VHH binders against q68dx3r342to642. Designs and how they scored, part 16

Target 1, 301 residues: q68dx3r342to642
Amino acid sequence: RDLCVVLLNGQHLEVKCDVESTVGAVFNAVTSFANLEELTYFGLAYMKSKEFFFLDSETRLCKIAPEGWREQPQKTSMNTFTLFLRIKFFVSHYGLLQHSLTRHQFYLQLRKDILEERLYCNEEILLQLGVLALQAEFGNYPKEQVESKPYFHVEDYIPASLIERMTALRVQVEVSEMHRLSSALWGEDAELKFLRVTQQLPEYGVLVHQVFSEKRRPEEEMALGICAKGVIVYEVKNNSRIAMLRFQWRETGKISTYQKKFTITSSVTGKKHTFVTDSAKTSKYLLDLCSAQHGFNAQMG
Short names: E, the ipSAE of ESMFold2; O, the ipSAE of OpenDDE; V2, 0.75 times the mean of E and O plus 0.25 times the DockQ between their complexes.

## First folded at step 4 (VHH)

Design c50 (framework vhh_gocatamig_d2; at its last look DockQ between E and O 0.01; V2 from the best seeds 0.00; counts 0 for: pae E 3.7 > 2, placed apart)
Fold by OpenDDE, look of step 5:
Structure c50 (fold): chain B 301 residues (1-301), chain A 123 residues (1-123)
Amino acid sequence: as target 1 above (301 residues)
Amino acid sequence: EVQLVESGGGLVQPGGSLTLSCAASGFTFSDYAMGWYRQAPGKKRELVAGITSGGSTVYMDSVKGRFTISRDNAKNSVYLQMNSLRAEDTAVYYCAKEFGYDSLTGTYYFDYWGQGTLVTVSS
């Protein structure tokens, strides 16, 4: 059977596996292929409704595979079983990472998250990050550049929403100029600065999942952010997330699930906050993710 | 558990021939491309030959015309016939199993699970 795994560098790898293969087996194969170190930070995830759900290593692929996967080969992209290699645990500082390759993987992950607008960033920082990415990948501003031909594509470095607002031409000119005026920071050093800047963002390392209020008010869209520091409750309006509540792990008394419901109890106030997910499976996933993130924080502390 | 067991290595004079065998178990053999890698002392491991599940073959340039990879699905085995052996062919040879495929480049990627078999070509 064939499974497509998308790596952080954008490579699509068709992994050959058996029906009885586990997520862990695929993970090990992929990480070995990519020569990755510090595997504890990584995980395989599937995508559902534009969200990533990390998989348990012991899970058999046949249990999560789409219908018809066993009847392969189907070479049509529409029916491809696709998993994603992603960073599951985000360190507070890149200096905690031991290998340069791991730092690079973090760089790739964060670039994707910024570009795909999973990680919010203001316009100024977006442009700065774009320039840092250019420095990382191209080095210094190309002096021999022909004026008529851009040396990069804006869509590879700047989110579509900002391009739409500023126009592609303005973004091209501004980013190019910023790159030209930038200091002699390039390669790995540029990536490190990129990491430094992104690690200061409010949503850095936050895994966001849509939830609903218990009363399911149509005007009230909510999301939960789960990270090493704790749980964040977001109100979602006009494609923006506003942090309403923050629960550090020490402030979290109990997390529980019942069917589709996910409940956080404050250890400080005793107040229960209940959210509704799309399934019992999702609510359980969120609970497990909280546990995993809490464990990670404890390990790093 | 995936197992690859290589055999057939040994000492041979230049110009001689050897046939390597690999017995595979622990996976659906017929579904996977198979290959042979070799690693000489102080050198990187390199792909010598590969054979797809459909029987298509690929060879490194230095062994073209001299080496032949084949498979027997009924026996879960892959073979490497090595003719006109040279001193530079001296290496530990490893049986490899397909790991993945890059459809954009048409490249197969392999992993190995065997202990390897030593081939020494010397006068």
Scores: ipSAE 0.062, ipTM 0.551, lowest interface PAE 1.9, mean pLDDT 91
Fold by ESMFold2, look of step 5:
Structure c50 (fold): chain B 301 residues (1-301), chain A 123 residues (1-123)
Amino acid sequence: as target 1 above (301 residues)
Amino acid sequence: EVQLVESGGGLVQPGGSLTLSCAASGFTFSDYAMGWYRQAPGKKRELVAGITSGGSTVYMDSVKGRFTISRDNAKNSVYLQMNSLRAEDTAVYYCAKEFGYDSLTGTYYFDYWGQGTLVTVSS
């Protein structure tokens, strides 16, 4: 049976596996193929409703596979089973990453998250990041373009929402001019600067999941941001998130789940904050994710 | 800040006894389940014993009848009385505090740990 794993560079790997194969077996095969050595930051995830859900290494593939994957002959498996190699644990500073290949993976995911608008920042920073990605790939501005045509596709470097606000032509001109005027920053150096900029963003390393208020109001959406520092509670309005409450791990007494309910108890005030998820499975997942991020934070110096 | 400080480890003969202590601070101790974990060389950390805020206890099979977990809410302390020690009990023992609880499965998450105390059982 066939499984597709999407790497951060966009490469799709076909992985042959048994029905009894685990997520861990696939993870080991994929990371070995990619020559990754610093494995603790990475995980395999599936996507549901535009959100990534990380899988435990012990989980058997048949438990997550789309309907019919187990029964179908390998030749006719057109219902693709796709997993994603993603960064689960984000270091506070890229200098903690020991290998250049690991830093490159962080760069690739953060770039993709910016372009796909999973990680928000202001217009000025979006343009800066686009130029840094150009510098990483092209180095210096290609001044010998006699035909006077755009040398890059704006959608590869700038998020669609900014292109809509500025127009593709204006984005092309401004990014090109910024690139032309930039110092000779290329390859790894440009990627490191990209990492420096993104690690300063408020939502750096935050894994965001949709939830709802226990005391529902029509159309009032919420989200939980789970990261190494703790949990952030957002209100979601017009597809933008507004941080309303933050729990550092030291301020978190415990996290309790019951059916669809996910409750954070403050260790400072004793107050309980309850959120509703789409299923008991999701509630438990969020508790597991909090536990994992808490453990990661304790290991960070 | 949650702090857990273990003590009472040491070298003991097979069949001997030790009492481990854990002093807790930074949270309302009486509201949380507590536990003891251990990690032998080359093995995964495993739960040895747990005690709920209400005093109910659980033990791993290999220590039942030999180990007793208890708590003193007035002293913010949890204890592990270890009797009839065996070579297999040699490990670093960690005090742990409840981080989370899933009511559906009845599962406690003990994710706050101390630095650990070494117990060595050998002649």
Scores: ipSAE 0.340, ipTM 0.724, lowest interface PAE 3.7, mean pLDDT 87
Fold by ESMFold2-Fast, scan of step 4:
Structure c50 (fold): chain B 301 residues (1-301), chain A 123 residues (1-123)
Amino acid sequence: as target 1 above (301 residues)
Amino acid sequence: EVQLVESGGGLVQPGGSLTLSCAASGFTFSDYAMGWYRQAPGKKRELVAGITSGGSTVYMDSVKGRFTISRDNAKNSVYLQMNSLRAEDTAVYYCAKEFGYDSLTGTYYFDYWGQGTLVTVSS
């Protein structure tokens, strides 16, 4: 049987496995192919409604595969099974990463998350990050470049929402000019600057999932951000996120789930904050993710 | 701030006994499940025993009948009585506080660990 694993560089890897194969076996094959050595930061995830859900290594593929995959000896369009290699645990400082390839994977993930609008920051920083990506990928501004002829596509460096607000032409001009005036950083050095800038962002390393207020009013659409530092509660307005509450792990008494409900109890105030998910499985998954992130934070500090 | 302080570890001969104690502070102890984890050299950290706020207990198969977990809410303490100790029980033992509970599976998550106490079973 076959499944597709999408890598952070955009490569689609066809992985051959059997019906008894585990997520862990696929993870090992994929990370070996990609020459990754610092595996603790990575996981395999499936995507549902534009959100990534990480899988446990012990899970058998047949338990999560599309209907009919178990009976199919080969990959078909009807039974396509797709997973994603993604960073699950984000270090606070890139200097904690021992290998250049691991740092490169962090760069690719953060760049992709910005483009796909999973990581938000202000417009000035978005333009700066786009320029750093150009510097990392193209090097210094091309000396013979004609300003009226583009040497890159804006949608590969700047998120769609900013392009819509500024117009593609203005983004092209602004980014090209910033690139021309940028410092002489090349390749990995430009990637490390990109990492340094992103690690300072409040939403750096935050895994975001849609939740609902208990009252389920449209104006009360919410999201939970789960990261090494704790949980962030967002109010969703006009397709953007506004942080309303932050719970550091030391301020989190306990988390409980009951059916579709996910409840955080503050150790500081004793107050319970309840959110509604789309299923009991999603509520359990959010608790699993919180436990994993807290464990990672405790191990790193 | 949540603090868990373990004590009672030491060197003991096979077949011997030890009692581990954990003093907890920084939270309403009686509302939380408590547990004991251990980690031996070259092995994964594993849950040895757990006790709910209501007093119900759970044990890993290899220690069931030999180990007993208990709690004293008045003293904010949890204990692990270890009898008939074996060489394979050699590990650093960690006290753990409930991090969460999932009602779908009836599973407790323990994710606030103390600094640990070493137990060595050797002749």
Scores: ipSAE 0.581, ipTM 0.786, lowest interface PAE 1.3, mean pLDDT 87
ESMFold2 (binder alone), look of step 5: mean pLDDT 81; pTM 0.795

Design c51 (framework vhh_gocatamig_d2)
Fold by ESMFold2-Fast, scan of step 4:
Order: C-alpha cells, then sequence, then structure tokens
Structure c51 (fold): chain B 301 residues (1-301), chain A 123 residues (1-123)
C-alpha cells in the first residue's frame, strides 16, 4: 500500500506501508530519508480545511486513511492518502538547534508559512523576509540585471494578499531595490537572519485552528492559536485574524471538552471561555495539542 | 451516554493477583485517556494508574512495579493487572474516562466513573 508524504522542501515521497503500519513507522522512514537527527520538533500531519492536524506515533494508518485505502477500492471512492512532515514544536531561538539540517527545515517551514499566510506580520517585515529569501536562494543582486524583465517571480517570495494590495509591479520594484541595497549575506547566513526575524514575531510558532464562540453569532468566526507559551484567542474578519486574548499556561488552569465544545477555565479569574468546533474529534485534538505544547515548553525550560 | 463497566474484583490473599477489566461505550474509546481510581473505607478516592490514548502510563508510587495498566482499543477495554497484592490495596476500584487537562499540574484529569468493583485483600 502507498502513502504520499509531502516534505518542507516540496518533495513528495511515496512511502510503502501495510494495514498494520503506524504513523511512527512512517515518521521514522521519512525522517531517515530526509537525514534528520533532531526529531523532537517534527511530526506528521494530515490537512483538513487548510489546517494541519498532527498524528500520534501509535496511530495506525488505516484509522486515518481515506475511504477505500484499507477496504476494496471497487466499493468506495478513493482519494490520495497524503500526509505532511511539519514542525510541531518551535524553539524560541535557532541557536537551540544543533544541526544545520534542522535549522534549514525551520527556514523552509517559516518561509512556506509566510507565503501561505499562516504566519502574519506587517508589510515592511514581509518585504524584508522576501529579500532575505532571495539572498538565501538566489544570492546577491545580479550585476547584469535587465531592467525590462524581472529576475524572480514575486509570487514565490511575497504572499498573495500583499501583492493584491500593492500590485505585482510595485512589489517587484520594491523587493528588487531592497535586494540591490542588501548586505552580502547568502545561503545559510541569510536563512539564519530570516529565522531571527521570524522568531521575534508574536505569531511565531502558533498552530491555528478555526473555532466559533458559544456566545457570539454563528457568522462570527474565531480561531485558537496553540503554541509553546500558551493559547491565543483570535477574532477572524475578512480572512484576517486579530489577537483578542493571550493566555500563558499558568493562566489556563483547566482545559476540558464536551462533544464539540472546548473550554478553557482561567486560573486567574475562574472565568470559563467556551468555543465550538466542527466535531468532538477536533475538540479533543485541541486539548491534546495543548497538553503536548505545554509539555514541550516545560521540557525546554 | 458514557458507560464504564468494571469487573474482576474479588477476595484474594496477600501476595495474590487479580486482573480488573473495564468495558467502555458511548464515546470514541481510542481518543481518550483512561484511568483506574480506588477508594478505601474512610479514605478519599485516588488515582491508581492512568494510560493515555498513545499508550503512555502513570502510576501511584505505592503500586509502581506491582500494577500494570493496559488497553485494547479494538475491544474498547482497559485492564489493571494487580500483582503482589497487600492489605492496603483493599478498596473499591473505579474505571474512569478523561475529562480534561490541567495545565497547572501538567496532568489529565478524570470525571466519568463506572460503578466500581470491590477488591478485598485478606487472609
Amino acid sequence: as target 1 above (301 residues)
Amino acid sequence: EVQLVESGGGLVQPGGSLTLSCAASGFTFSDYAMGWYRQAPGKKRELVAGITSGGSTVYMDSVKGRFTISRDNAKNSVYLQMNSLRAEDTAVYYCAKEFGYDSLTGEYYFDYWGQGTLVTVSS
């Protein structure tokens, strides 16, 4: 049986497995192929509605596979069984990472998250990060630049929302000029500067999931961000998220679920904050993600 | 409706063994941590052993090395293998289902209980 795992560098790995194969077995095969040694930070996830859901190593593949993967194909509609190798636990500073390959994976993840608008920051920082990615991937500004033709595609370096607001032409001009004026950093040095910039962002390392408020109107979307430091409550408007509340783990006392409901009880005020998810499975997943992130934070000190 | 049904309790002599079983229904068993609590006469209910959905286990200090918690997700069942039983292990044993996570303690907590099964260790 075949399973596709998407790596952070864009490669699609075809992994051979059987009915009894676990997520952990696939994770070991994939990380071995990618030559990763610092495995603590990584996990395998499936994507649902543009969100990543991380899987426990003990989970059997057949329990998460699309209809028909385990069963006879003639009787069910089959989709491609796809998983993603992603960073689940984010260190506060890249200096905590021992190996260059691990730092490179963090760069690839953050680069992709910026481009896909999972990690948000202001326009000036987005342009700076685009220039750093050009330095890392392309090198120094070309001396023989043809003014009538750009040497890069703006959509490969700047998120679509900024391109729409500024126009593609303006983005190309701004980024090209910033690149021309940039220092001689390239390769790993440019990647490390990219990491330094992103690691200072308030939204760095936050895993975001859509929820709805129990008390607000159904049309008002919210999101929960779960990270090493705690939980963030977002209000979602026009596909943009605004942080409304931030809870450190010491402030989130008890976290519980009941069917589609996910509740945080403040250890400071005793107030309960209840959110509605799309399923009991999603509510339980968020609780387990909180446990995992808190445990990671305690481990790192 | 969450239902937990314990079995396997009984009278056993000191040094003996018993296996407790808990049959669960009314929820997706494999997604939740499960535990065994006990309550001795005149004492508070206490967590004896817990097992996460991923299979990680925790034990009360007085039972470490003597008791083993396990689960069978295909049978929606949790087990407590009790070896080298002592008079102090005499209690009603309750199967419990995870209710939440306490970030102040770093532990899962349990709020659903079965009816209990009596274990008496006596000569």
Scores: ipSAE 0.514, ipTM 0.775, lowest interface PAE 1.6, mean pLDDT 87

Design c52 (framework vhh_gocatamig_d2)
Fold by ESMFold2-Fast, scan of step 4:
Structure c52 (fold): chain B 301 residues (1-301), chain A 123 residues (1-123)
Amino acid sequence: as target 1 above (301 residues)
Amino acid sequence: EVQLVESGGGLVQPGGSLTLSCAASGFTFSDYALAWYRQAPGKKRELVAGITSGGSTYYADSVKGRFTISRDNAKNSVYLQMNSLRAEDTAVYYCAKEFGYDSLTGTYYFDYWGQGTLVTVSS
C-alpha cells in the first residue's frame, strides 16, 4: 500500500508498505533515502488540527491509517496516507551536530516553522531571519538588479501575518535593502547564523499543543509547550502565545493523566496544574512526550 | 473498570522456568506501560521488570539476564518469562498498569494492580 512521507526539503516520498508494516520500518527507509546519519533527533509524525503527533517505531501503520487504506491495493488508494519526517529533539547549539546534512535539516525545519508560525518571534528578528534565509538560498544581493523587479517571493521568506501587516511591497523593499547591506555570508555559513539566532529564541525547540484550563472560559485558550528543558504553559491570545509558567524537569515532579485531563504536580510547591485536552489519547500522548523529552535532556547532560 | 488478571504461577524447582501472563481490560492497552512487581513475605513490593508502550524494557539488577518481559498488544497481554529461578525469587507477582510519569526519577509510576500470582521456588 501507498504511504506519502513529506520531507523537510518539501519532497513528497512515496513509500511502498503493507498492512503489517511498522512506523519504524518506514522511518528507516525514509532516513536511508535522505542519507541521514544522526537519527536520534528525528521522528515520523502525523498532523491533526495543525499539530504534529510523533509515532512510536513499533506502531503498525494500519492502526493510524485513514479509513479504507487497509482494504485498498498498493498504488490505487483513494485516500492519501500522509506522514511527516520532523525533528523531535532539538539541541541547544548546532555545534553538537556532527554532520552538515543534520545541520541543514535543522535549518529547513526552523525555517519552515517560522513561515508556518509554529515558532514565534518579534518583527525585527523575523526580517533578520528572512534575510539570512535569502543569503543561504540565493547568495549575495544581485549587482545588476532592476530596483522595481522582484528577485524573490516574499511569502517564501516572511510569515503571512507580517506581510499582511506591512504589505508585500514594504516587505520586498525592506528585505531587499537589508540583503544589500548585509554581510557576505553564503550557503552553510548563512544557515549556521540562522540556527544561532533561532536557538536563542525562548520558543526554540518547543513542541506546542492546544489545551484548555480546567476552569474553561471560551476566551481562555491555552497551550502546553514540551521541550528538552521542561514544560511551558501558554495563554493564547490574538494568534500569539504568552508564556505564563515555565517548569524545568526538576520542578515538574509527577505528571499524570485521567481521561481528557493532564496534570502536573510541582515538586517545588506541591500544587497541581490541570489541563483539559481533546481526548484521553492526546493527554496520554503529552505525558509520553514529556518522558521522551526528559530522557533526551538527560542524555545531553 | 481497569482489570489486570495474572496467571502462570506455581511451584517450581531451583533452576526451573515459569512464564507469567497478565490479561488486561478496561483501557487502551497499547497506549500504556506495564510492569511486573513482586512481594516476598515481610518485604516491600519491588519492581521486577517494566515495558513501555513503545517496547523499551527495564529490569531489576537481581533478575537481569534471567527474566524477560514482553507484550502482545493484539491479545492485551503482558508476559514475564522467568529462567534460572532461585529460592529468593519466591514471591507473589503482581501485574501493574502505568499511572503517570515522575520527572525526578525519570520513571513511570504504577497504581492499578492485579490480584497477584504466587511463585514458589523450592525442592
Scores: ipSAE 0.537, ipTM 0.784, lowest interface PAE 1.6, mean pLDDT 87

Design c53 (framework vhh_gocatamig_d2)
Fold by ESMFold2-Fast, scan of step 4:
Structure c53 (fold): chain B 301 residues (1-301), chain A 123 residues (1-123)
Amino acid sequence: as target 1 above (301 residues)
Amino acid sequence: EVQLVESGGGLVQPGGSLTLSCAASGFTFSDWALAWYRQAPGKKRELVAGITSGGSTVYMDSVKGRFTISRDNAKNSVYLQMNSLRAEDTAVYYCAKEFGYDSLTGTYYFDYWGQGTLVTVSS
């Protein structure tokens, strides 16, 4: 049987497997193909409602495959099975990454998350990150550049929402001018500066999932951010999120789930914070994600 | 409502065998870890064997090689095959379901318990 794995560089990898294959077997094949050596930080995920859900290595593919995949050993399937190779665990500093290819993967994911508006930051930083990406991927400002001629596409470097707010022309002028004035950082050096900037952002390494408060109106959305340092509770308004509460792991105490409910008990106040998810499976996933992130944090110090 | 119902306990002679069964309902069985605990009179409950959602197992040292835990996700059941039983294995055996995660200890905890099944190993 076939499944597609989307890599961080945008490449679609066709992986051959059988009905008994595990997520771990696919992960090993994909990371070997990509020549990744520092595997600890990576996982395979499926996407549902614009959110990534990471899969455990021991999970059998047939358990998570689209309807009909198991029964159809055909050359052309109506049901495509797509997974994504993504970074699950984010280091606090890129200096902890030993291989340049691992640092490059972190760059690619953070770059993509900025563009797809999964990682939020202010306008000034978005422009700075766009210029650093342009420097890393294009190189130095062209010597014979005519001010009116475009040499890059703004949508490849700046989020759509900022382009809409500033206009494409203003973004192009601003980014081009910043690129012209930038220092002579090339390739990997520009990527490392991009990583240094992103690692200082409040939302760096935060995996965000939609939830609802059991006591709030359905139109008042919330989100939970789960990361190496703990859990963040967000209020979602006008397609942006505001941090309302932050728990470090020492502050979370007991985390439990029952059906669609996910509960965090503050070890500081003893107060229980209960959230409603779309399914019991999602609530269990959030519990397991918390355990995984806490375990990672403990290993990294 | 989460329900765990144990069966299979009984009186057996030393060196004999028993298979314990736990029938589960009220949750998505395949998503959760399950365990067998036991408690002898006057002693605290101890973990005998555990099995994760993915099928990984853990055993108490004194039962390794003698006991085997398994699960059947199609039947919503977990089993404990007990071989070469000893007098010291005499206890009430409880089935337990994982409930949550404790970040202060870094461990998952079990909070749904069955009523237990008595195993007596005696000549």
Scores: ipSAE 0.464, ipTM 0.749, lowest interface PAE 2.1, mean pLDDT 87

Design c54 (framework vhh_gocatamig_d2)
Fold by ESMFold2-Fast, scan of step 4:
Structure c54 (fold): chain B 301 residues (1-301), chain A 123 residues (1-123)
Amino acid sequence: as target 1 above (301 residues)
Amino acid sequence: EVQLVESGGGLVQPGGSLTLSCAASGFTFSDYALAWYRQAPGKKRELVAGIYSGGSTVYMDSVKGRFTISRDNAKNSVYLQMNSLRAEDTAVYYCAKEFGYDSLTGTYYFDYWGQGTLVTVSS
């Protein structure tokens, strides 16, 4: 049987396995091929409704595969099985990462999360990060550059929403000018500065999932952010999210699920906060993700 | 000294087949993954296929079902069987022992030895 694993550098790998293969076997094969040594931070995930769901290593592929994968149908257009190699656990500082390849993977993930609008920050920082990525990947501003001629595509460095607000022409001009005025940082040094900037963002390392409250009307969307430090409750308005509540693990009491409901109890106030997901499976996944993130935090602290 | 020597390239008609060979020396062959990469004129090098020490394989989408990578640990060799060749498969093919990612290009790092082997698919 075959499946496709998408790597953080954008490459698609066709992985051969059998019907009894586990997620862990694929993970080991892919990370070995990529020469990754610090495996603790990584996981394999599938994408559903633009959200990533990490898979347990013991899960058999046939349990999660698209209908017909076990039978290996000749036509694959409707039965493509795609997984993603992604960072599941985020360190507070890149200096905790021992290998340059691990730091590079963190750079690629955060770079991608910025462009795909999974990691939010203000416009000034988005432009700064775009310039740092341009410096890391393209190098120094071309000395023979004609000021009106474009030498890069803005959509490869700046998220679509900012391009729409500022216009492509204005973004091109501002990024080009910032690049021209930038220091001589390039390659690895530019990547490390990108990591330093992103690791200080409030949204850094937060895995976000859509939820609803029974008390709120359909027009009031919510999201849960789960990270090494705890849980964040967001209210979503006009594609932006506002942090309403923050629970550090030490401030978190019992977390429980029942059917489509996910409940977290504040150990500080004793209040229960209940959220509705799209399925009992999603609610259980959020509970398991919270346990995993709490465990990671305890291991690192 | 690590050495990888490619052979087996040539001119073939569309729909034809070729087998590429790579002879390796200077490292414990059975402990490492090997890969085949290709580069067409004016294009970046790209991963075609990879094989792990345990025999598991990985392929690029465009060659899946047409190419087969294999290894022979007793002969310190890795092979790429190419079937149903297309004009877009025309490239220099390189055997690589992978050591990581290239931080400047965001792609796999490759240790290349020798000149590669040219595959031309043309009528």
Scores: ipSAE 0.000, ipTM 0.125, lowest interface PAE 20.8, mean pLDDT 81

Design c55 (framework vhh_etentamig_d1)
Fold by ESMFold2-Fast, scan of step 4:
Structure c55 (fold): chain B 301 residues (1-301), chain A 124 residues (1-124)
Amino acid sequence: as target 1 above (301 residues)
Amino acid sequence: EVQLLESGGGLVQPGGSLRLSCAASGFTFSDYAMSWVRQAPGKGPEWVSGISGSGGSTYYADSVKGRFTISRDNSKNTLYLQMNSLRAEDTAVYYCAKEFGYDSLTGTYYFDYRGQGTLVTVSS
């Protein structure tokens, strides 16, 4: 059978499997192909409504595959079975990563999350990260380059929202000037500085999922951020996320689900915070994700 | 009425294997995380393994990691524990427990009900 796994470098890997293959078997094949040794940080996920949902290694592919995958391949089918290799667990310090290839994967993921607007930070840091990515990928400012003339595509280094706010021309000029004036870091050194900058961001390593208040006001969108340190409750308005409350794991107390409802009880205040998801399956997934992230934190802390 | 019935225990030699089963009834099985908890002779209860309602997440005590595998079949309302490479220290009554959620203060799943248990004896 035909299964596509999207790697963090953008490569689409065709994986051969059968009806009884598990997510874990695919994960092993993909990580072996990518020469990854530190596997604990990675997982396979599917994408739904721009959100990643990580799959358990014991899950059989036929349980999650699109309709018709179990049968002989149909040439007219528009639905492909696509999974993503993504980082599920983020270390607080990149120095905890033993292998340079693992650090490179973290760089690729954070770079992609910045561009796809999953990781938010201020404009100055976005420009700095763009310059570091240029330094990592192109090296020093080109000696023969005419000042203010484009030698890269802005949209490959700066998120679309910032380009819209500043204008493409201003972004091009500012990034080019910063690149021209930057230190001669390139390759892995530039990537490590990128990681050092991103690891200090409040949104670093946060897995975000859309939820709603149990008041059922869909226009007042909320989100839950789940990470190694705990849970963050966001209010979403005009494409911006505002952290309303942050729970460290020791502060969360009991976490429970029932149907479409996901509840976190504060161990500090005793207050229960209940959120509504799109499905009972999503609520159960969020509980599982919380348990997994807390377990990871306990192992690393 | 919530009912949990464990089976599969017995006498086994060190290095052997056993598969425990728990038949659940009286509640929507797939809505609840489930655990295996054991109590060795003369000791308090020890959490062994936990599994989410969907089966998507599994957790193990350090003493059993790599040797035990927890699984569930939601279509049959049955929880399983595959125990390999058994040691004398694994001798205990094993209980199936209905789990309501995760307690971040203790780092474990909390549970409401448990069954009558099944005895596992590892002895030469």
Scores: ipSAE 0.000, ipTM 0.317, lowest interface PAE 12.9, mean pLDDT 82

Design c56 (framework vhh_etentamig_d1)
Fold by ESMFold2-Fast, scan of step 4:
Structure c56 (fold): chain B 301 residues (1-301), chain A 124 residues (1-124)
Amino acid sequence: as target 1 above (301 residues)
Amino acid sequence: EVQLLESGGGLVQPGGSLRLSCAASGFTFSDYAMSWVRQAPGKGPEWVSGISGSGGSTYYADSVKGRFTISRDNSKNTLYLQMNSLRAEDTAVYYCAKEFGYDSLTGEYYFDYRGQGTLVTVSS
């Protein structure tokens, strides 16, 4: 049987498995191939509606596989089973990471999350991060560069929404000028500065999932952000997330689920905050993600 | 509506064995951790054993470790507790408990039990 795992560097890894194989077995094979040693930060996830859902190592692949995977003797039948190697737990500072390869994986993930608009920040920081990525991946501004000639594609460094607002030409000019005037940091040093900048963002390391208010009105679209420090409640307006409430773990008290409902009871006020998800399985997943993130925070602090 | 129905209790002599069962309905059984909680006469409830939704991870109270085995059959929506080398102090009503939520102040999952329980009496 064939399974495809997408790595953070964009590589698609074909993994051989059978119908009895577990997520944990695939995770071990993939992380071994990638030469990762600090495994506690990583997980395998599937994507549903542009969101990543992390899988428990004990899960059998046949339980999550797409239609026909068990019956497919050959990959050529077009049945595709795709998982993603992603960072599940984010450290507050890259200095806590022991291996350069682990730091590089954090860089790749945050770089990708910025481009795919999973991690939001203001325009000035987006341009700064684009320049740092150019330094990390391309090196110093080319010495023999013709001033008006483009040497990179803006869509590889700046999110599409910002390109639409500024125009591609203006982004190209601004980023090129910033790159020319920037310090001579490159390679790992530029990646570490990228990490330092992103680690200061309010949404750094936040795993975001769509939810609805308990009354489930279209104009009340919301999202929950779950991270090492706690839970963030977002209001979603004009494709932008606005943080409305922030709960540290000491403030969340009891978290419970019932059917499609996910409830946080404030330990400070006693008030219940109830959200509606698309399924009972999603509500349960959010509860388990909260437990996992809190456990990670306790282990690191 | 969540329903849990315990069975398998009875009278057994010290050193004997019993297997308890819990039939679950009203939720997707394989998605939830399950546990066994017991309450001896005149005492508060005591957590005995827990099992993950997949059945791959099991946990035991020190008082029963090595003697009791928790297991589940997700195809039958049934939880089991195999009790060996029973002692007089194991006498209690045993309740099947479904994971209800997570308490971030304690860092622990908390469980809800709905059934009437099943009585286990260990005496000569």
Scores: ipSAE 0.495, ipTM 0.769, lowest interface PAE 1.7, mean pLDDT 87

